# Ledger of designs, part 1: VH-VL binders against q9lss7

No score or structure here was measured in a lab: all are predicted.

Target 1, 226 residues: q9lss7
Amino acid sequence: MGNTSDDDKILSYEDVVLRRSDLDILNGPIFLNDRVIEFYLSFLSTVHSSTTISLIPPSIAFWISNCPDTEYLKDFMKPLNLRDKDLLILPVNDNSNVEVAEGGLHWSLLVYYKEANTFVHHDSYMGVNRWSAKQLFKAVSPFVSNGDASYKECTDTPQQKNGYDCGVFLLATARVICEWFSSGGMKNRDELWFANVKETVPDLVNHLREEILALIKKLMSESVSK
Structure headers, positions and changes below count from the first letter of each chain, unless a header shows other numbers; Kabat numbers aren't used for antibody chains.
F, E and O are the ipSAE of ESMFold2-Fast, ESMFold2 and OpenDDE, as the mean of both directions, binder to target and target to binder. V2 is 0.75 times the mean of E and O plus 0.25 times the DockQ between their complexes.
[cut] marks letters that were taken out.

## First folded at step 1 (VH-VL)

Design e1 (framework fv_emicizumab_arm2)
Fold by ESMFold2-Fast, scan of step 1:
Structure e1 (fold): chain C 226 residues (1-226), chain A 119 residues (1-119), chain B 107 residues (1-107)
Amino acid sequence: as target 1 above (226 residues)
Amino acid sequence: QVQLVESGGGLVQPGGSLRLSCAASGFTFSSYAIQWVRQAPGKGLEWVSSISGSGGSTYYRREVKGRFTISRDNSKNTLYLQMNSLRAEDTAVYYCARDYGSGLYFDYWGQGTLVTVSS
Amino acid sequence: DIQMTQSPSSLSASVGDRVTITCKASQGISNYLAWYQQKPGQAPELLIYAASTLQSGVPDRFSGSRYGTDFTLTISSLQPEDIATYYCQQYNSYPLTFGGGTKVEIK
């Protein structure tokens, strides 16, 4: 299980501090924790920094969904400048316990695309997070639309075949959608990014853990060399 | 090989307390949500409580909320259910069951431990 | 709470018979339904999840289907080792709820 070195800080990247135990998570058939998810979303944010894509950290999405006071929520949301964004990537977690942010049983992805004025939910374990995704949609919608945004489930989104890859599917789907947007999208298609997700995600999830692990090790070596 | 082994059951007076344990082996314990499910003698299955892999989220059946506390010690690969203010209707075999990933359905179950609340 | 109603509560059939067990949800639960088999004196075992997906190692004589809020577990050719009580469980939302069970016996 753990030893004292498992909690050692191994990499500081943007607002994320990764620990040695996070490498074990990536090496194993283990649920991705908040830190690994936040790390990779932050990495995608830097890759797509010249775009109007906003990738929201898990802790921020959790707080937005669970904020009990509309005045506090408005004050919190204002500096995020979400109306200036054309694509929002929002991680969904089924954790409703406001005392513990790093909890929950399932990860999924909620995406807002301004041009279509639509939120799309991608759940690799069909509908487990439907309630949580709708709560996050309701909380975010007033800050990106005038209350007329649509919500839909991507009913044929790639499905996980094991009990631990929900976070990997979240990250793979987020990456494909960001790449779709940065390439100009398919302007002549009503299907948004759905074909890209369906075609690319099933293969990507087979090696994304290894890819992220290699990225972390590369960044660690570059930090020492810098 | 996945194993879940419950212990701590026994006979207790109404109003008494018991602490159940579930010892897990053969898998990365902290990566799985674990559930407590009970079954009264000759009756059906009844969900009692859930805990996430990190311990950050807990859920309870209405009738046990405030009386029962689910917890886990990931360093010991052990799940607990602290049962206070026990009632006759809490009499049941208590199973711990592993959540199949994030599905909230259960791929492995322990053999159960019997709790009898009787005067 | 979402109520799961199983029927029948018990049935008796012969080896080789087709057996069907029904579970009805009190509200829409999509495909978030699992089936368990519990043999006398043993813990339950997972048979089916997502309404129709067989768990690894489960014989293909077992199948699940859905029509609206009605769910069916079918055993196409009953074997002696299938004598057990079967339970459905919804996992659409908390609290998690089980059906009352269907006891399958051999004539």
Scores: ipSAE 0.007, ipTM 0.447, lowest interface PAE 10.8, mean pLDDT 85

Design e10 (framework fv_emicizumab_arm2)
Fold by ESMFold2-Fast, scan of step 1:
Structure e10 (fold): chain C 226 residues (1-226), chain A 122 residues (1-122), chain B 107 residues (1-107)
Amino acid sequence: as target 1 above (226 residues)
Amino acid sequence: QVQLVESGGGLVQPGGSLRLSCAASGFTFSSYAMSWVRQAPGKGLEWVSSISGSGGSTYYRREVKGRFTISRDNSKNTLYLQMNSLRAEDTAVYYCAKVRYGSGSYKLFDYWGQGTLVTVSS
Amino acid sequence: DIQMTQSPSSLSASVGDRVTITCRASQGISNYLAWYQQKPGQAPELLIYAASTLQSGVPDRFSGSRYGTDFTLTISSLQPEDIATYYCQQYNSYPLTFGGGTKVEIK
């Protein structure tokens, strides 16, 4: 006895429910799934409780990029109220089907900062998600832009050294950018968060899986069990 | 084992309303996106609406948008479809379906309920 | 919308026959295609996903393949319990769309 299904609910946090198998993903050299990414973005949203920061779930970002009908997209975007946001954090993926893309799933990060009217793409495997990020930029831009939003690749963003940490780099970069924004944001247009990302993310990714795992276990201990 | 049990179907006049329910068991309900799929008598399958595991994201086919509302109560393991301004072309068996992958970013259906019949007739 | 064209609309075959059903997408959907089996009076059941991956518990006589935007469901040796209508579904993008169905009958 004492065996637990991989499907067992272990934690309900905000709008996310994690399963036991998600702990195995965090413990191993395995691609992060949508649930782990959504969980940590939700946690960052709670920590940085500004009404002007929006951290978009992976499923919403995927649908925005893949909506074929402009009118349908307009109706969907209205309730998200993105025009009132100063900072948008958007996960980008080139393959949403985890059963098919055993070694092909790739995560990257698209960030919109209203004060600079700029989308910045952070890709830890340079160039892989360029097209996917531009698709998402084009779809989102009309709903957040102050006018002519620009698009930029962060060409010196920290690079992964393995085939499975792209999601970890997404989350580490998102965290650093949220911390930067909450600390006061832009000093001038050319500085943005780039120095903070370059200095902090390479060290953070070495421990972020362990930090998230410890966070989940802490939250589990604070929850009333059934 | 996974079970989905629909209820709430019946006869309704054009312009009327119905609320469908789907009681889920045998899996962690809140970890999975859910959908409604309908089938008119003698016709094929037609996707109606989907909702993410948290309930934070909803999607609709064009013809029902503004008339139908998908929702869920994760504390009760129940999925809902509120159908307003019903039309004759909404007549169908409505299936509750579980999305195979928990994140909701890919939408194929590994388990289906028995379906509940909605007939819109004057 | 991505239109799924399924053929034939119906077929009759003998027990033991090899049966082939085709589904064509109006645009590229990669491998984001599922096949469902619906027996008379019953709910649909997932048969194949990711174009070629069998759902757990599905007999090995069922297989799926892809060539470009053309997808094929094959039953290598038709059995009486395979009398059903088969549907393809793309899950590459919203709105989700199904093929028109293929009714399989045994002679």
Scores: ipSAE 0.000, ipTM 0.421, lowest interface PAE 16.3, mean pLDDT 84

Design e2 (framework fv_emicizumab_arm2)
Fold by ESMFold2-Fast, scan of step 1:
Structure e2 (fold): chain C 226 residues (1-226), chain A 120 residues (1-120), chain B 107 residues (1-107)
Amino acid sequence: as target 1 above (226 residues)
Amino acid sequence: QVQLVESGGGLVQPGGSLRLSCAASGFTFSSYAMSWVRQAPGKGLEWVSSISGSGGSTYYRREVKGRFTISRDNSKNTLYLQMNSLRAEDTAVYYCAKSRGYTLYYFDYWGQGTLVTVSS
Amino acid sequence: DIQMTQSPSSLSASVGDRVTITCRASQGISNYLAWYQQKPGQAPELLIYAASTLQSGVPDRFSGSRYGTDFTLTISSLQPEDIATYYCQQYNSYPLTFGGGTKVEIK
């Protein structure tokens, strides 16, 4: 590990510690890392401060998918109180082998909505994370439903046009779904939040990097005063 | 146990009308999209029409658009297909089919079918 | 419209044989493909969805795979009860389209 200014700690927000290199990721056409994803999901959790919404960190979602022991997973899941959640936001990464140096290169979103008893997968690059999302669904389903939860792909979810914005689409979609839930939730069981996602996400992704970057800089300036 | 039972098929003259019904049981009807799929004698499967669980969205095969109307009554757990201006080419067994959920139109359960014959 | 081309249109095989049926989409459909089995005089039954996911209750001798726009249904050891016509269906785009069917018979 080197001593470089790019790895300097710049902001501590909840359980997330951002580094200077994370600003470069947001300011460039670069794949979002675990820290940026976790930071913004944590921020959404603060904004939508409901006891019934849970936004799971990427590292926790990865651990759940890859836990080698069913009993250990059961004990790990209990303190998360997922049965008390009406909306569960889960980041999906295609990294299935922790020993591979490159790791995963694609982000997508898995959402559980209790009222519909359904997991919905939003993948901005259709088909890439289908297997990874199903693995996470299988691991989580016993802890949020009565054992009969449905799994669905959102086949008309907004699609990325480049190789690096999958994380941005994950965050934009998560934000729209949280806003939909906080505004009263389900009006139509077949369509859930899909119209809101289709209407809002395509425009939001065009400026979300800039918005998150501005948010981090604002929080940095506020932390200096404390 | 999921069950779909079609009715309303029969013999009708060209230009006539017929209404098919599909009685559904064993699942929360309003939560699932429903479709009609037909099969002409000795021929393959052909999708006709789909409707979302709420009835808010409907989709049609080009050849039936404007002549057929798909609808549902969620209080009665019943799917309908109103067929107007029938043609000889509409002769087929009509199957009621259940989608697995919200945005994926593959069919996990099918009814036994009802025969529609358009002939003089 | 997305055209689904199935091959062969019919085949004859013996009990215990490995049977392979192919389906080609005229354009990309990702994994949005299902396989159905239709026995004479009966309604179709779902075998496989999402190109390779086996429907609950379907024997594991059935499997599905994908290579680009080419999809394959395999029956590893044909049983008498597998005599049927098999159909692929894409659900990526409207209108929904089926393949022409493959009739499997015992020789």
Scores: ipSAE 0.000, ipTM 0.421, lowest interface PAE 17.5, mean pLDDT 85

Design e3 (framework fv_emicizumab_arm2)
Fold by ESMFold2-Fast, scan of step 1:
Structure e3 (fold): chain C 226 residues (1-226), chain A 120 residues (1-120), chain B 107 residues (1-107)
Amino acid sequence: as target 1 above (226 residues)
Amino acid sequence: QVQLVESGGGLVQPGGSLRLSCAASGFTFSSYAMSWVRQAPGKGLEWVSSISGSGGSTYYRREVKGRFTISRDNSKNTLYLQMNSLRAEDTAVYYCAKDRLYSGSYFDYWGQGTLVTVSS
Amino acid sequence: DIQMTQSPSSLSASVGDRVTITCRASQGISNYLAWYQQKPGQAPELLIYAASTLQSGVPDRFSGSRYGTDFTLTISSLQPEDIATYYCQQYNSYPLTFGGGTKVEIK
């Protein structure tokens, strides 16, 4: 065993480097940070790697939503090849200050489903991120549709009961939607994944912090054996 | 409804082999780790082995490592335990158990168990 | 390996009694502790996870608590259907380990 600090690197997974302090965030009743959100979205990307799902990191979603130059945004978006994707998972944060990359007080989820040509916003504290989600929708829409994509709020999406679990609801909802897509997807265009989210997310959020902690511990132990 | 149905138990001589199967239904099988837990007659519960949702990671209690192999077929929603070089101390009811997490945890659903008896 | 020491190994109590079962981890496991109920001839059933969170459908007379590495399962008012063996299990790290069990009987 070596020395540890809150900033010590504990796990390198894909493009994410987790630190000791990230475990404390998961283990406590604390707002999830960008690294934890990015880590789990990256893990879901690995689980669903044989699909046409794209899970966008928080930092990329933030940049897309706040890019001041439309020509630069166009150049940035081209290599992401988003038109080749059938499902986009986009984290939404209410931070609008480009000088503070990991700011903001609330997480929510924006999902684009190509077959329905629709963006759906899932906000576990209804109404808080509506404008931030619409801003991201407007920024992304030209790169995945021909200007005719619809935007919908999921008005009966599961709601948080505390002030700190918005990130957990984001991740739980993202996971359920990825599983829905991988299982064969939509049977009715108006229903999308809504029944799966309503049925599964309320139970899943009670376990997800401990699931992610267990996953990180397991990956840490596997990396030591190599 | 979640169901776990086990098969493959029976009587075997020391040094013999058995393959246990567990047919799972009612949940997205590939999203959860699965485990085998055993219980010797009149004794307590003992974890044997776990496999991650993808099958990429496996874990074993020390006494069975190298003799038992856990595996899964996600296309068939089936969990397996290949048991080789069986010993008298392996005699137990073997339970198929669904982990709540992708990677080893507590067990929210259990099968009925299948009896393995190692005796000459 | 994390050892789970469960006590007592057996107890007898009257209907309506408060029953406490303890489980001690040999090292820190945070709240990664579950409790199971096993009735004779049946598979175990999950009662509590994350040290204190009650599984859906489990009567509220069951509760769990933690103090350091000591965990307690409490049955506030014992009922006849609670006759069973109770097990704790840590899921902090591999190998996963169970306590030795506590057999609860009615006097």
Scores: ipSAE 0.000, ipTM 0.446, lowest interface PAE 16.1, mean pLDDT 85

Design e4 (framework fv_emicizumab_arm2)
Fold by ESMFold2-Fast, scan of step 1:
Structure e4 (fold): chain C 226 residues (1-226), chain A 120 residues (1-120), chain B 107 residues (1-107)
Amino acid sequence: as target 1 above (226 residues)
Amino acid sequence: QVQLVESGGGLVQPGGSLRLSCAASGFTFSSYAMSWVRQAPGKGLEWVSSISGSGGSTYYRREVKGRFTISRDNSKNTLYLQMNSLRAEDTAVYYCAKGYLRGSYRFDYWGQGTLVTVSS
Amino acid sequence: DIQMTQSPSSLSASVGDRVTITCRASQGISNYLAWYQQKPGQAPELLIYAASTLQSGVPDRFSGSRYGTDFTLTISSLQPEDIATYYCQQYNSYPLTFGGGTKVEIK
């Protein structure tokens, strides 16, 4: 009620500081904010600790897409060593206003897979982030493929039926792709992750909020115990 | 900049039909969810229906589901509301409203509204 | 459905007064609440979104705050052009729901 503080810091995980209001977001049918997205991508990064997988934070993806100076972007990108990555997970946000950090319209997922030299866009609200995904693709492509990578939309990617689950679909799809890659990827099946996403994501989104909430509570408990 | 212009309202008998249109300009129409919000004379605002940017997802207020159909033509930057089996309680000014997706279906721009009167 | 209870239904105040309008959600909606201003015969206009973020072009005498499921719109110094009906709206989930409105009149 009146004595609860929504701004209380509840967990420091890698570069993310979660607040009590973030638990309210996970407990309700409420849009996921940048912090929850960044937290779970960071968690996936620790689970899939391969040196050839990179999960880009939302703030970094935003800056790459909206950097006003191409020379500065080049200097910024160089230490990320993206050419050494076999899989890039990039959250897409259609916020183009550099003065509003968390003012975007919609979350979606852009994935680069080096072996296929292809960027694939997964948008759980078809068509909404197409322009933003293509802009991010154009900004990133020279740093992974010298501009010869292909771009495609996953036209049969699972679709949301409400206005608030775009972030949940982003995280579910990112998780399935990371699991696919860690299990051998294209090497044994000679196909991308599309079948895995289509089979797994619709069920996963039904309980991913509960899983992330339980994970945060577990990590909070471990921080006190250690 | 952003403009939304409604048309198609008028007087109709109970059980009749009307089709409302909303012509949009000044933004990338296909990238934004669109909604219809109504207001009965002297009453408050009431959400009616929403449609995703692609048109692939539609949502309806319970009382209009099965009677009203929201649709859009992205090549013409136009939003539609087909209203069938109209009732006296559907009498209202109908506003076209531009939404924000991503859990941000707040309405940053509204049309001027078109009056629908259902009366015998 | 999420019920939005808005109070008061009407308010009369003098120019320069601090005006407070309250909106209560029947369940948690985090910060997914917007405030609209509607002048007679005109379409509503967005004032505040995300509970406390001022829409571009809106005077800074308008502010929004949140206390759990209670939301407040404050006009720090009421002006004649602020005569209008104000509505809150949750955009946490479908169906989208509005408060009943608060009519603000100047004495």
Scores: ipSAE 0.000, ipTM 0.431, lowest interface PAE 16.4, mean pLDDT 85

Design e5 (framework fv_emicizumab_arm2)
Fold by ESMFold2-Fast, scan of step 1:
Structure e5 (fold): chain C 226 residues (1-226), chain A 120 residues (1-120), chain B 107 residues (1-107)
Amino acid sequence: as target 1 above (226 residues)
Amino acid sequence: QVQLVESGGGLVQPGGSLRLSCAASGFTFSSYAMSWVRQAPGKGLEWVSSISGSGGSTYYRREVKGRFTISRDNSKNTLYLQMNSLRAEDTAVYYCARDLRYSSGWFDYWGQGTLVTVSS
Amino acid sequence: DIQMTQSPSSLSASVGDRVTITCRASQGISNYLAWYQQKPGQAPELLIYAASTLQSGVPDRFSGSRYGTDFTLTISSLQPEDIATYYCQQYNSYPLTFGGGTKVEIK
């Protein structure tokens, strides 16, 4: 896959630099890469910039989960000010090889909601990322709670029907949860955002690739006008 | 060492029932999705059914849906396939196979299989 | 359903020959394709996943490649122990589907 022109930079958005090959990924039935995931999470961060939501880039989540030095991790986490956030959105990837960036075969979503002091895992394929999600939960928990946070699987989360849309389900679910939080949500229910996810995500995933592609093209045209 | 051992196959008449079992050892069973794949005598491989690590999600080939039920008991490290209303076309060796936890439906370990013969 | 067309259905080759087996998907499946080897009377064994990634312990004479919806399994120098039937399998979407198999025999 990919040739020389696929490495051309097409858009610089916040801290993300997209390449032409990323458009091919969105335009086809292809597994989403780290850059596309990071781009859309960064876009959601901009949309919800006035809230206490933190959306963590895939590379940061990966480093947190795989950092071998506890003291280095503490120094790394301190400036992220995670204790000031009421909602954390964390992408989960099954890649555990610190030598290989942008690896792994499956994306899922881990969400921390401060008011409930609970981490919730959303996995669009049969919970296969449960171990990776729990590893990330254990690494992050000391920096957002006093060691008493709960972990929960969303067993009714929408399920993919193919092998390549796990990243799309991650992004759709993250978007719905951010919208739920910003709208005031269902503060008095054990179900949190679960009803919103079940109602909205199945339809959203059918057109989210096209929507993100259109967004990138719009931002490219706006950058030219300056 | 990963091991998968199937049992429960045999000769059964059309319309009959059989329950297949797969005993797993050498890995954390609940962390892996599991599947049943069959092979008719002299024919190719055919996927039958899959189940998630927790048991919360199941998938079936259209021709067996409603007749076959996949289940698991994680406390016993055992996978099951309940087969009802058996037909001659269900005659095959049935393999238990392990899905890699981050991949759907590619199989890194297989049992040796158990033969199911549907005949009068 | 995604149809996997495998060719040839059988072949005979000499020890040391380069052998190629092809598998064509009826629609795009990205790299979500695995190759299995099944020796007579035995269970299948995984050779390759993600179209081109060799499973641990598999000899490096085996390789996989992709061009669009066409996938190729290559054995660079056929050995006697490679006598088997080879299957491709897509895992892009349910239902999971296998190719019809290619039986490899020594002349």
Scores: ipSAE 0.000, ipTM 0.453, lowest interface PAE 14.2, mean pLDDT 85

Design e6 (framework fv_emicizumab_arm2)
Fold by ESMFold2-Fast, scan of step 1:
Structure e6 (fold): chain C 226 residues (1-226), chain A 121 residues (1-121), chain B 107 residues (1-107)
Amino acid sequence: as target 1 above (226 residues)
Amino acid sequence: QVQLVESGGGLVQPGGSLRLSCAASGFTFSSYAMSWVRQAPGKGLEWVSSISGSGGSTYYRREVKGRFTISRDNSKNTLYLQMNSLRAEDTAVYYCAKEGYDFWSGYFDYWGQGTLVTVSS
Amino acid sequence: DIQMTQSPSSLSASVGDRVTITCRASQGISNYLAWYQQKPGQAPELLIYAASTLQSGVPDRFSGSRYGTDFTLTISSLQPEDIATYYCQQYNSYPLTFGGGTKVEIK
């Protein structure tokens, strides 16, 4: 039967609409697209809804990073109430083309932790998104910190072994950091979540595609409950 | 009108220490990342260390980590490089360099004249 | 570390010649590459950043281009004042790394 299409809508979750092709992406050795990244960040937002964590969708992070008008950026940022948030999770993409909202070939993660007044970049492929992360940092920092926010690369963050798992590492690292924050947060400024990321992310990435796929299928089945 | 002026170089014995200074003028010093780049006599350019505008983030090349310390005093518009446990291979002209878009650029739009460090007996 | 392989190590050309210098990155660095000019006895000066963006005040005979991990600096018509050593530098990731340099001379 030719009744299903790769672009058929399969699940509406919060502000994200997943399509059948997104299941194929999760099941295959393929880069995660904006929709899958947004879906799982939205799911983590729901899990941590009683906290002061903000998880920014990829399209919003792209907009913030590439907005050429500083006054428009200020107006855009105000209603996000980022000053009320203690932890910001920001996806980074190497796409710099303002004409194309979806694009690029590499995902990484930028995290802001208010208590330490520090942005940390986690890049699972040799730091190649460094410039894109710094660009996003420069755009966001005036709206979350009143002091000199620090920036650092997590130089020993877990590294991918293939050409397509950068988005999986982004999501695994984001999840571990959210869990770290919800469990009590900072013990000291030099440690932050780094030990948790090193210990947990390498094992988590081996199963995260399967876990997200199972989650989507569960939510699909629940959406038709009587 | 951007000017960077290095000082503090000289002859030092192996295992000795030197402190380099870079006096900056003509721009808002605290808004820009600064770096030290060295060049051995007759050789190419080699990045040594970088520091963010606030001083909150520092990076070092592997061979100097633990021996060299980059720092800045934004009230005096001055960049420093404290060099300890100096080795013969540290012999070079040391340039102070300003990054283009603050620490986040990584390229150097202005350079000082350099100061020579010679590590020899 | 990202290795920058620069070629040739030296070249001799006449005034008015087109000069091309190349840099190859050992891995992807997007457009995060700068070119510097160092005249004898002087500090380096920035010529180009973001692979192809000319620094203010630099003559338009200088241009930069990228093809994958290959980068080129072109001097369309060599002038006597262009006698210098030229360096590429990647700034995609730390540690920051320079090419080995290309010495351009006349005669």
Scores: ipSAE 0.000, ipTM 0.435, lowest interface PAE 15.9, mean pLDDT 85

Design e7 (framework fv_emicizumab_arm2)
Fold by ESMFold2-Fast, scan of step 1:
Structure e7 (fold): chain C 226 residues (1-226), chain A 122 residues (1-122), chain B 107 residues (1-107)
Amino acid sequence: as target 1 above (226 residues)
Amino acid sequence: QVQLVESGGGLVQPGGSLRLSCAASGFTFSSYAMSWVRQAPGKGLEWVSSISGSGGSTYYRREVKGRFTISRDNSKNTLYLQMNSLRAEDTAVYYCAKGPYYDSSGYYFDYWGQGTLVTVSS
Amino acid sequence: DIQMTQSPSSLSASVGDRVTITCRASQGISNYLAWYQQKPGQAPELLIYAASTLQSGVPDRFSGSRYGTDFTLTISSLQPEDIATYYCQQYNSYPLTFGGGTKVEIK
């Protein structure tokens, strides 16, 4: 456990409580943790609150993928009302062992688009999370369709050039896809959101850590202090 | 508002049986996993048993498996715990507890009943 | 079974003090940890889940953090109504297990 200052709460946003150590992660170059991923997905959920987009927290996605009991999974999935959603954003982590103290080392993104009845996997380090994404797809598919959804890899998705930005690519890609959907989706003539991701994500990832850090500092300053 | 009301506790002799009930209201009962958690007088919390929303999956702590049976009647919004072959160490306040919208490989409890006391003594 | 070791067993602090309670898992549980508050004669109430997510309606002086298998509940400024026994609970795997509890009293 770090010292008192490192463990101090700095911001409470929706269901996420960020600590001083989370800011240090964003100041990078450091692998993004579950809380930073959850925070920004929660922020995107707020921005797109008038839409039928569901952004699933990392802990929920991990549990869905690793649930060994089909009956328990059905009970868990029912209150999520996923059949009412037109777009699902699901973070994927390569942590396959719930007994490991530190969870995974690679982030990627799985997206379900109801109109196309398709899951698309975006992996900024091509092929690393293919198995994990496929497992999550298999677990979620029965609850968003009648089990006939297709799965595909986005083979030309932007690629990271370092060992620590996979979470940043996850968040950048999720943001672009949410913006695509909110702008009317299929109004773009290109296949799904692929052209938007390919055009926007490479530039966005160069600045996203700074944008998220600035957002957190802005929200901290807007908080009422005792 | 969410309410969980336990009943059925009381004094029984070792080897006896009791059936606990938990009447749930204020939420869609069948959509949530439910559990029993107990607390011996002056001691800490101890998970006893869990049941899925459909009733198809049940889990038990080792010391009660084969003696206790968790069940639910979703048409009546009621959770049950049938306790057989009771022992002195089963003496505790038994809480009915609700699972959340989501779980890990198990779950936390977002709402608790007030508890019902079970005393096993001669 | 996953053992949850909670420390200290009891503590006395003054109103306004910063209070920290620690819970250690015997194996990795990721963020699958919750904190409960139990006042004398009452049922437990959920404070925090997923290691650090504050339950709706809970005062923001409560916070949770994780470092590996070590989890901390912090009360930034202790209030009289915070006198209670606090429990951690892991929900990574069955059987679900609780810490032994920490009794918080005013000195």
Scores: ipSAE 0.000, ipTM 0.413, lowest interface PAE 19.0, mean pLDDT 84

